# Miniprotein binders against a2bj90: the designs that were tried, part 154

Target 1, 235 residues: a2bj90
Amino acid sequence: MSRSARRKTSALNTVLRVVEVFASIQGEGPFTGTYSVFVRLAGCNLRCPFCDTRYAWSLEAGKPLGVEELVEEIARYEPSLVVITGGEPLLQRHPLNSLVEGLESLGLRVQLETNGILPAPARDEQLWRVYHVVSPKDVPVRVPGAKLHPSWVDYARATGRAWFKFLVANEQHVREVAEYVAKLGIPRSRVYIMPLTPEKLDMKELLELHSRIASLAVKWRLNFSPRLHLLVQLP
Key: E = the ipSAE of ESMFold2; O = the ipSAE of OpenDDE; V2 = 0.75 times the mean of E and O plus 0.25 times the DockQ between their complexes.

## First folded at step 19 (miniprotein)

Design OB11 (at its last look DockQ between E and O 0.92; V2 from the best seeds 0.83)
Fold by ESMFold2, look of step 19:
Structure OB11 (fold): chain B 235 residues (1-235), chain A 84 residues (1-84)
Amino acid sequence: as target 1 above (235 residues)
Amino acid sequence: SEEIRKRAEEAIREAQELLKEVIERAKKTGDEDLQWLLKLAEIYLRAAARAFQKGDYDKAEFYLDLALELIEEAKEMLEELKRK
């Protein structure tokens, strides 16, 4: 076996700490409505009070899974999109790049969800070529320790493959987001506002909140992200 | 711990009383946006109370603070409407 073949095999045998793999619909952001396989990676560098996936905070919550095995499992679902989420997936950056390489070799489209604290991909990373939805947690909800790394703005401008998604409750929050993105030079076309939804809302309340935030998106000329999976009761 | 728990319980109770008062005043205006803002505050205050009862004090504090921000915004809107 050549050195090149051994290097590829070794990279594909890299291990990820995986909490869960499941099929559903992407409910948020630019790919809303797409039949997707979700890969939830363990570990997070934040402890957001509103987090719905607290079970993924600890690295120990994930099972070690070889990248090659994971690629095979994902492929069996025949997804239109592979969504890599977590915790914070970039905490497992090296094996994550190996996973992306495997998925790309099969022609599978990949989207990463990140809180943007760790730097954007470098040009020589496999992650450079995939889509990213960046959800900063320092505006408007202001989670301690959440600071968007400035490289994400440069990456979005250079590649067109990143969008920025913000949780908002009201117009004051939307105003704060608008000021924030203007200061950072993030184009409005790359910005989504999304309803901050606590647990156990009834359907009427959920719809009213969606309607109000969507109206604000139109008023402020920003994109609107639903939480579609909540509306249609999918995981 | 017990002191912090008692203070959090009191803060939630005080916010509930304040919200009730402001809701009644807002109904007199007929302003739909003001009434929605207060409904949203009620949603988050309910989330705070639920989190408190489960012992999730970080979540309770987050939603309580958010509810209080919304109540304050509503009070400012109400004052603005009185000036007109």
Scores: ipSAE 0.772, ipTM 0.900, lowest interface PAE 0.9, mean pLDDT 91
Fold by OpenDDE base, look of step 19:
Structure OB11 (fold): chain B 235 residues (1-235), chain A 84 residues (1-84)
Amino acid sequence: as target 1 above (235 residues)
Amino acid sequence: SEEIRKRAEEAIREAQELLKEVIERAKKTGDEDLQWLLKLAEIYLRAAARAFQKGDYDKAEFYLDLALELIEEAKEMLEELKRK
């Protein structure tokens, strides 16, 4: 590779397409209740019918931001956690590794949210060091083209830094999750079930749905993820 | 297409009628789990109808299918409760 090609690849590794940056409480998964800065990256490799962030599906929906500038912006919030989400953050893997390096240099903890279609981090990536919440879209709700990449199971086993979060509606969905994770050899301690909530749900209905799915989590010996931000009316 | 829109509208209406019929049968049982499944089916069917009204047919289909699955589960539970 010519010196010019390496310089172009280095310059491309310093810019992210970012939809939004905001501070809130992490409402979902193992870090529920954590004061977090959310970095929503642009672009997704799926078109989930139930997606609440459809505005992030196109790469063009994001603004180009330098990694250094983004690290400085994040640091001003003094977050207990940096949550990298979006459409699919791993579509921007190269500049994302640079972002993680910058954030970790400041002692900030990082959690990635991914649909698990793209390969898990390799040992030489900065992403190897961070926490990952994988949200498969192939079980129990099936999105066309979604398939969990097997390397996420290996990554979870090797590092203990991955959890799997599944959307569920009823006990049948919880059963399917239990069977799926058993088949893949994913420890139940790494599995979260979360209620599938439509938009504009009434608060009473939202609470009842949370209660029912939480009871199923106990029955099936799985972890429960709330949608805490919806319950407390935060972003 | 207008044809896809009409088919989706008909499917949502049929599901609404089916849900009403199953709700009326379920009222006689007093079973709380059955009542919950039917309420959840109603929630998703409302989501389907809202998506349809916005022209989001993929979302409408998704929530319709989910509502229909819950209605079928509720029908199975109803038949089990009648046999006891």
Scores: ipSAE 0.826, ipTM 0.925, lowest interface PAE 0.6, mean pLDDT 93
ESMFold2 (binder alone), look of step 19: mean pLDDT 84; pTM 0.809

Design OB12 (at its last look DockQ between E and O 0.97; V2 from the best seeds 0.85)
Fold by ESMFold2, look of step 19:
Structure OB12 (fold): chain B 235 residues (1-235), chain A 84 residues (1-84)
Amino acid sequence: as target 1 above (235 residues)
Amino acid sequence: SEEIRKRAEEAIREAQELLKEVIERAKKTGDEDLQWMAKLAEIYLRAAARAFQKGDYDKAEFYLDLALELIEEAKEMLEELKRK
């Protein structure tokens, strides 16, 4: 089989189910404000009642895209950051590692968003070298089936490339987060609290909630994550 | 579905009645943190009602439970302020 035929066969076997690809800003976590291309992968292992992206829950919601084709499409945006999100991107771990390989070969910086149920990257995975924002869903809310895999704490310690982000509504939630991260040995410098924002808040309410949660972050000596894209009305 | 819908509707109505009382009592205290907690409960209860209207009962129950948690906390704070 010729070299070009072998490449076509490989592309057919390395496919991601993708819901959407779009340019915006990263609105949350340590890379807030960065010009980004978002790649939303289909499929999720949770059914969070507060989920804002329910349209990505089913694997069938995604269109099959070849990894090489996707890399080229992403590169045309000239992003400062590629954010891989979903659903839960680690459900498509094998082709996701291929995507990361392609993006890194072009010098593109990659960040993964995950609920942390599946294990952290192994040292021999391309995902080992990317940045991760891990959002556990078992504190302060308790989503059925959500349990942070303990490897994420070890990964964060070994690499310095993971942060933990928690949705909170009030000080009681922040206290629960503080207790949780202390038990797991997660340093405060790696912890973000972010406002739990329901749909259709008016701008005044959105700002008030941000202000209150930011004040709690200072009080509890934790990092604050905005939802900047909501404040500036970007996707 | 029908039983769940009726149960959720009644629970939301009860929470709305309780919250009205908590808001009025919080205003009388002049305590800004207590007034914010009551306002936050209103925000989440409104989200619960909106989700209920759309038939999203999981989301409605989630935000209702959160609103009730805030109402309970506000009632504890009101009780503490009475002791002062």
Scores: ipSAE 0.792, ipTM 0.900, lowest interface PAE 0.8, mean pLDDT 91
Fold by OpenDDE base, look of step 19:
Structure OB12 (fold): chain B 235 residues (1-235), chain A 84 residues (1-84)
Amino acid sequence: as target 1 above (235 residues)
Amino acid sequence: SEEIRKRAEEAIREAQELLKEVIERAKKTGDEDLQWMAKLAEIYLRAAARAFQKGDYDKAEFYLDLALELIEEAKEMLEELKRK
């Protein structure tokens, strides 16, 4: 296959629909506190009632950006981590692999946020090499059409580069998470519970909710994810 | 539909009445965990009401269901405390 044919097939895999790019602190999961550039991709395969980024649900909400241009934009922030998020980033899997390749070539660490409905990365994908935080939407809170793809459990075991983050309100939800991860054979060290917070929560109530869920995390021997960005009033 | 809107409005009102009773009973026990469950139910019920006012009925239903679950949990806790 000629160099020209590789360039034309590369051109279709070089554009992402991007809602926003911004620098902040990673507020959630295993990388909490890390200075990060967030790349919010457009399009989602779910319609979670509790979603705080509903503006990213449509692919048309994103602007088309070239992977090379996006790599250059991200690099200017000198991030300690690049967080790929959105609606569901894996809806743009092909250009996303190209983005990861570009970022890794600069020595940048990459973390993906996913709902875990789509298959985990295969060994031949650039996405195989990055970190993944999987947020299932089938337990304990059930979103219609959400089901964790079983390949994420296999990926987590094979690579040690996946964590599972669950939204919880009370001890019953934490119990359901503990039972679910035990049934799937997910190590507790890879499980995070996070407070389910409504929009515009009072700061005192937000802090108390964090305290209560953190205490449950200790009791149930699970990791706790804050929503640190809400606590410190960052994006 | 207007029917869905009315049903959601009625369900929120009923949940507010149930929550009021639970809060009043919880205050008499002095149990901090029970008082927190009642407070958390209030937080989610306020979220449901805000979503309803915006015409976001899926979000309203979601937070209403969470509030109702916590109200029932708080009622169970009240009955357990009454048996001790």
Scores: ipSAE 0.822, ipTM 0.923, lowest interface PAE 0.6, mean pLDDT 93
ESMFold2 (binder alone), look of step 19: mean pLDDT 83; pTM 0.792

Design OB13 (at its last look DockQ between E and O 0.94; V2 from the best seeds 0.85)
Fold by OpenDDE base, look of step 19:
Structure OB13 (fold): chain B 235 residues (1-235), chain A 84 residues (1-84)
Amino acid sequence: as target 1 above (235 residues)
Amino acid sequence: SEEIRKRAEEAIREAQELLKEVIERAKKTGDEDLQWLAKLAEIYLRAAARAFQKGDYDKAEFYLDLALELIEEAKELLEELKRK
């Protein structure tokens, strides 16, 4: 196959629908506190009632951006981490693999945020090499149509590059998470619980909720994820 | 529909009345965990009411259900504290 045919097939896999690109601190999960560039991709396969990024649900909410241009834009921020988020980034799997290849070629670390409904990366995908934070939407909070794809458990065991982050309100939710991860054989060291926070929460109430859920994390021997960006008033 | 709106409004009002009773009882016990459950229920019920006012009924229902679960947990804890 000629160099020209590879360029034409590459051209279809080189455009992402992007809602926003911004620099901030990673506020959640295993990379909390890391200076990061966030790439919010458009489109989601869920309609979570508690979603704070509803503006990203439609693919049409994103602008078409070339992978090469996006790599150059990200690189200008000199990030310690690139966080690929959105609605559901894996809806754009093909151009996303090309983006990861470009970012890794510059020596940039990449973390994906996913709801875990779509299959985990295969060994031949560039996405296989990056870090993944999977946020299941079937436990303890149940979103209609959400089900964790079993391949994420296999991926986590095979690579050690996946973590699972669960939204919780109380001790009953933490119990349900503990039972769920035990049943799936997910190591507790890969599990994060995070406060379920409504929009426009008072800062005093937000801090108290963080304290309560962190205490439950210790009691249940799970990791705690803050929502650090909300606590420090960053994007 | 207007029926869904009315049902959601009634359910929020009923939850507010239940929460008021729990808060009044929680103040009498002095139990910090019970006071927290009541406060957390209030936080989510306020989120439900805000969502309802915006016409976001899915979000209103979601946070209402969470508030109701916490109100029931608080009632169970109140009955446990009476037995001690």
Scores: ipSAE 0.836, ipTM 0.928, lowest interface PAE 0.6, mean pLDDT 93
Fold by ESMFold2, look of step 19:
Structure OB13 (fold): chain B 235 residues (1-235), chain A 84 residues (1-84)
Amino acid sequence: as target 1 above (235 residues)
Amino acid sequence: SEEIRKRAEEAIREAQELLKEVIERAKKTGDEDLQWLAKLAEIYLRAAARAFQKGDYDKAEFYLDLALELIEEAKELLEELKRK
């Protein structure tokens, strides 16, 4: 039995709790602007006060979907990127690895979004080969219970497939991020700062906040992440 | 409890009063960075107030703390501008 056949059989037998699947653009981080399919997995190990996807916090918010069926649904969109997000996707690590295997077998590029509390992928995991955007919540936005697992820094050094994205409001926050990443040995080329945007901003406020944070990114020699989907009114 | 809710409501009201003074002083200086700090504090304080009226006290506290941080930063810049 071929390696491909074995992997297909494994993926068939696993189930993910999925909140939603939809097409849009990736509005944040290094793949900003890419036509993407988003897979929002249920469950989160944090309760961030600023979270805009609170409906994904409970594992029970997700519907059970078989991995093979999910791969087929995703493939029908013909995405340039598959973004796996949530809640916290690594809470469903085992079936998530099966999903990645299925997507990879079709040549689909995958990016995972994580808060970094659970460990980075091991070399023998399918997740080892995908892209990761890690959003620590312990600096500058100090969410209770948040702590970046140190393996993410090791993983980023070993693979070059991880970036670190931080929500910031002002220059003091950017300074805190700069100190944090320097202490951890995260090179600034892997660091994104992104505006902390509450709900109900009008367009002018949203644009000015983007402009101010982008200027800070230039000043501090960090990458800037927009929230592009908000600017162009996509989900 | 009621005591915690009342204390939070008072803290938001006090921040709103302080911010009104900071906004007025920022306008008088003409300093664009100071005016932005005041506006940003207003943005987060509105978010705190909105969260409070919905009973989301964790979100309210988070945005209130951000607003207060920005108000303090604005006050520090005001002191710097006075020295010029």
Scores: ipSAE 0.805, ipTM 0.907, lowest interface PAE 0.8, mean pLDDT 91
ESMFold2 (binder alone), look of step 19: mean pLDDT 83; pTM 0.789

Design OB14 (at its last look DockQ between E and O 0.88; V2 from the best seeds 0.83)
Fold by ESMFold2, look of step 19:
Structure OB14 (fold): chain B 235 residues (1-235), chain A 84 residues (1-84)
Amino acid sequence: as target 1 above (235 residues)
Amino acid sequence: SEEIRKRAEEAIREAQELLKEVIERAKKTGDEDLQWLAKLAEIYLRAAARAFQKGDYDKAEFYLDLALELIEEAKEFLEELKRK
């Protein structure tokens, strides 16, 4: 294949619609505290009422970027972790696999954030080998259209590279999460509960909510996720 | 849309009135868990009111429903404490 034809083929399979790229700290889940570059992909298959990134819902919100260019931009930050988020990143699955390939070729560690509606990676996908934090939106709050694809539980068992994170407000929510994960066979060691934090809480309220949810995590023997970026005022 | 806005506005006002009563009753009990429920309801009701003022009625309804759920929990808790 000529260099010109090869480049056209790459362009058809290696363009992502990207809302923003920025450096920050991963504030949630098992990699909390890690210096990260965030890549926010456009498009979402949900309209969660509590969503803090509504500007990423439409595919048109993203600018088309070539995967090779994006990999180079990410590498310049020298991240310890690359967090692919959005919207819902799996809506751009094919070029996303190309991005993951490029990042892994540079030895960069990748984590995906997903609502879990679309299926988990297949064994022959580049996404198979990255870490995943799956945030189902059908429990404890029920978002219309949300349903965790069962393949995520199988993927987590087969690979050990997926964790499940749930927003909770109170003990009733934690009970619902506990019932849900038990029914699906998700071990408690892979489950995180995280405080449902509205906008514009002051620091005292943020700390009180974190403290209360952390106490529930201990009581129910689940992992606790902060929203650390809110506590330290980072994006 | 006008009907939904007016209904949401009235629902928020009613919830604010209910919450004032719940906060006062919770304080009288000295029960830390009950006082937390009342405070948490206040946090989410404030979020609902803020979202309503911005015209984000989907978010406003979500936080209002959560606040009302917590208010009802607190009321049930109060009744349990009175029976003891």
Scores: ipSAE 0.796, ipTM 0.904, lowest interface PAE 0.8, mean pLDDT 91
Fold by OpenDDE base, look of step 19:
Structure OB14 (fold): chain B 235 residues (1-235), chain A 84 residues (1-84)
Amino acid sequence: as target 1 above (235 residues)
Amino acid sequence: SEEIRKRAEEAIREAQELLKEVIERAKKTGDEDLQWLAKLAEIYLRAAARAFQKGDYDKAEFYLDLALELIEEAKEFLEELKRK
């Protein structure tokens, strides 16, 4: 590779397409209740019918931001956690590794949210060191083109830094999750079930749905993820 | 297409009729779990109808299919209760 090609690749590794940066409480998964800065990256490899962040599906929906500038912006919030989400953050894997390096240099904890279609981090990536919440879109709700990449199971086993979060509506969905994770050899302690909530759900209905799915989590010996931000009306 | 829209509208109406029957039957049993299944089907069918009204047919289909699955589960539950 010519010196010019390496310089172009290095410059491309320093810019992210970012939809939004905001502070809130992590409402979902193992870090529920944590004061977090959310970095929503642009671009997704799926078109989930139930997606609440459709505005992030196109790469063009994001603004180009330098990694250094983004690290400084995040640091000003003094977050207990940096949550990298979006469409699919791993579509921007190279500059994302640079972002993680910058954030970790400041002692900030990082959690990635991914649909698990793309390969898990390799040992030489900065992403190897962070926490991952994988949200498969192939079970129990099936999105066309979604398939969990097997390397996430291996990564979870090797590092203990991955959890799997599944959207569920009823006991049949919870059964399918239990069977799926058993088949893949994912420990139940790493599995979260979360209620599938449509937009504009009434608060009473939202609470009842949370209660029903939480009861199923206990029955099936799985972890429960609330949608805490919806319950407390935060972003 | 207008044909896809029309078919989706018909499917939502049919699901609303099925759900109405299930809700009425569920109320007569007094079974809280069955009543919840019927309520959950109602929640998702309302989501389907809202998506349809916005022209989001992928979302409408998704929530319609989920509502129909729950309606069928509730019907099976009703038939099990009759056998006891």
Scores: ipSAE 0.836, ipTM 0.929, lowest interface PAE 0.6, mean pLDDT 93
ESMFold2 (binder alone), look of step 19: mean pLDDT 84; pTM 0.808

Design OB15 (at its last look DockQ between E and O 0.95; V2 from the best seeds 0.85)
Fold by ESMFold2, look of step 19:
Structure OB15 (fold): chain B 235 residues (1-235), chain A 84 residues (1-84)
Amino acid sequence: as target 1 above (235 residues)
Amino acid sequence: SEEIRKRAEEAIREAQELLKEVIERAKKTGDEDLQWLAKLAEIYLRAAARAFQKGDYDKAAFYLDLALELIEEAKEMLEELKRK
């Protein structure tokens, strides 16, 4: 490549489309309660009817931000965890690997949130080394086109760095999740069920739903994920 | 899309009418799990109605289908609880 084209290509490989960066707590999954910086990347390969972050669906919703500057911004928060979310972060896979490299060079712990449609990281990717919470959308919520890529199960078994989180409303949904994970060979210790919470629930309804889903998690010997940030009213 | 909108509107009305009956019957049983199923159906039906009012017909359909599943489950429990 020419010298000018090489520098232009390099800049594109180190630029992410970012919707927002903010500090909060991780409210879901295995790292619930951790002081975190969230990086919401633009673009999604799904249009889930229940999505609470529709403003991140379009790639145009993100502003271009250089990876080096983003790393510095994140580091200034002194986070205990960096959560990369979106949309679907793996749509920006190449510059995402650069971001992960920068964050890890500073000793920052990274967790990715993904719908699992795109393949799990390869052994030679920086993403191989980070934690992943995979939220399949084909069961029980049955979003069309949302098939979990099978490599995520292999990745989870090979690395121990992936967990699977499912939105559920009731026991029928939990049964469907249990059948699904058994069919795919996902061990129960890697599975979280989480309440499907529509907008505008009052606190009593929110707590009742949490209580009911948590009881089902115990009954079915699955892990429970709250939506803690909703309970404590953080972003 | 006009026919889709009318179909969704009618389906939501029908679900609301059915839910009123289910809630009333569930209350008379005193069964706590059955009453929760009816309440949960109400939660998701409210979400469907709200989405419909905003013109988000995909979200409305999703929550309506979920509410109808819960109503059917509640109806099955009501039949099981009937005494002879």
Scores: ipSAE 0.799, ipTM 0.902, lowest interface PAE 0.8, mean pLDDT 91
Fold by OpenDDE base, look of step 19:
Structure OB15 (fold): chain B 235 residues (1-235), chain A 84 residues (1-84)
Amino acid sequence: as target 1 above (235 residues)
Amino acid sequence: SEEIRKRAEEAIREAQELLKEVIERAKKTGDEDLQWLAKLAEIYLRAAARAFQKGDYDKAAFYLDLALELIEEAKEMLEELKRK
């Protein structure tokens, strides 16, 4: 490879396409209630009908940001957690590893949100060290082209740093999740069910839906993920 | 296409009629779980209708299908309650 090709590849590894950076409370999964900086990356390999962040689907929707500049921006918020989300963050895997390295050098904890279609981190990636919340889109709600990559099950077993979060509407969906995770050998302690909430729900309806799904989580011996940010009206 | 739009609109209307019947039947049973299923179907069907009005037909279809599944579950529960 010519010196020019290595410089172009190095420059590509130092820039992320970023939609937004903001501070809030992590509303979902194992880190619910944590003061977090959210980094929403651009580009997604899915087109989920229920997606609330459709503006992040195109890579062009993101602005190019240098990894160093982004680390400095994140650090100014003094976060208890950095949440990397977006469309699909792992579409930007190379510069994302550089971002994680920068954040970890400052002692910041990092959590990735992913749809689990792309392979889990390898042991030599900086991403291996962070926490992952995998949100499969093949069960119980089926998005065309979604399939959980099997390496996420292996990663979860090897590291204990992965959780699986499933959108559910009713008890039948919870049953399908229970059967799916049993078949894959995912420990129930790593499984979260979360209410499938449409946009602009009434607060009473939103709370009742949370209550019903939480009761199902107890019945089925699964963890419950709220959508806390919706309940407390945070971004 | 305009034909796809028209078919989706008809399907939403049909689902609204089915749901209305289920809601009225559910109220007569006093069964809280059945009433919840009917309410949940209403929530998703409203989401379908809102998506349709915005021209988001993929989202409309998704929430319509989910509403129809819940309507059928509620109908099955109604028939079970009649047999008791």
Scores: ipSAE 0.835, ipTM 0.929, lowest interface PAE 0.6, mean pLDDT 94
ESMFold2 (binder alone), look of step 19: mean pLDDT 84; pTM 0.797

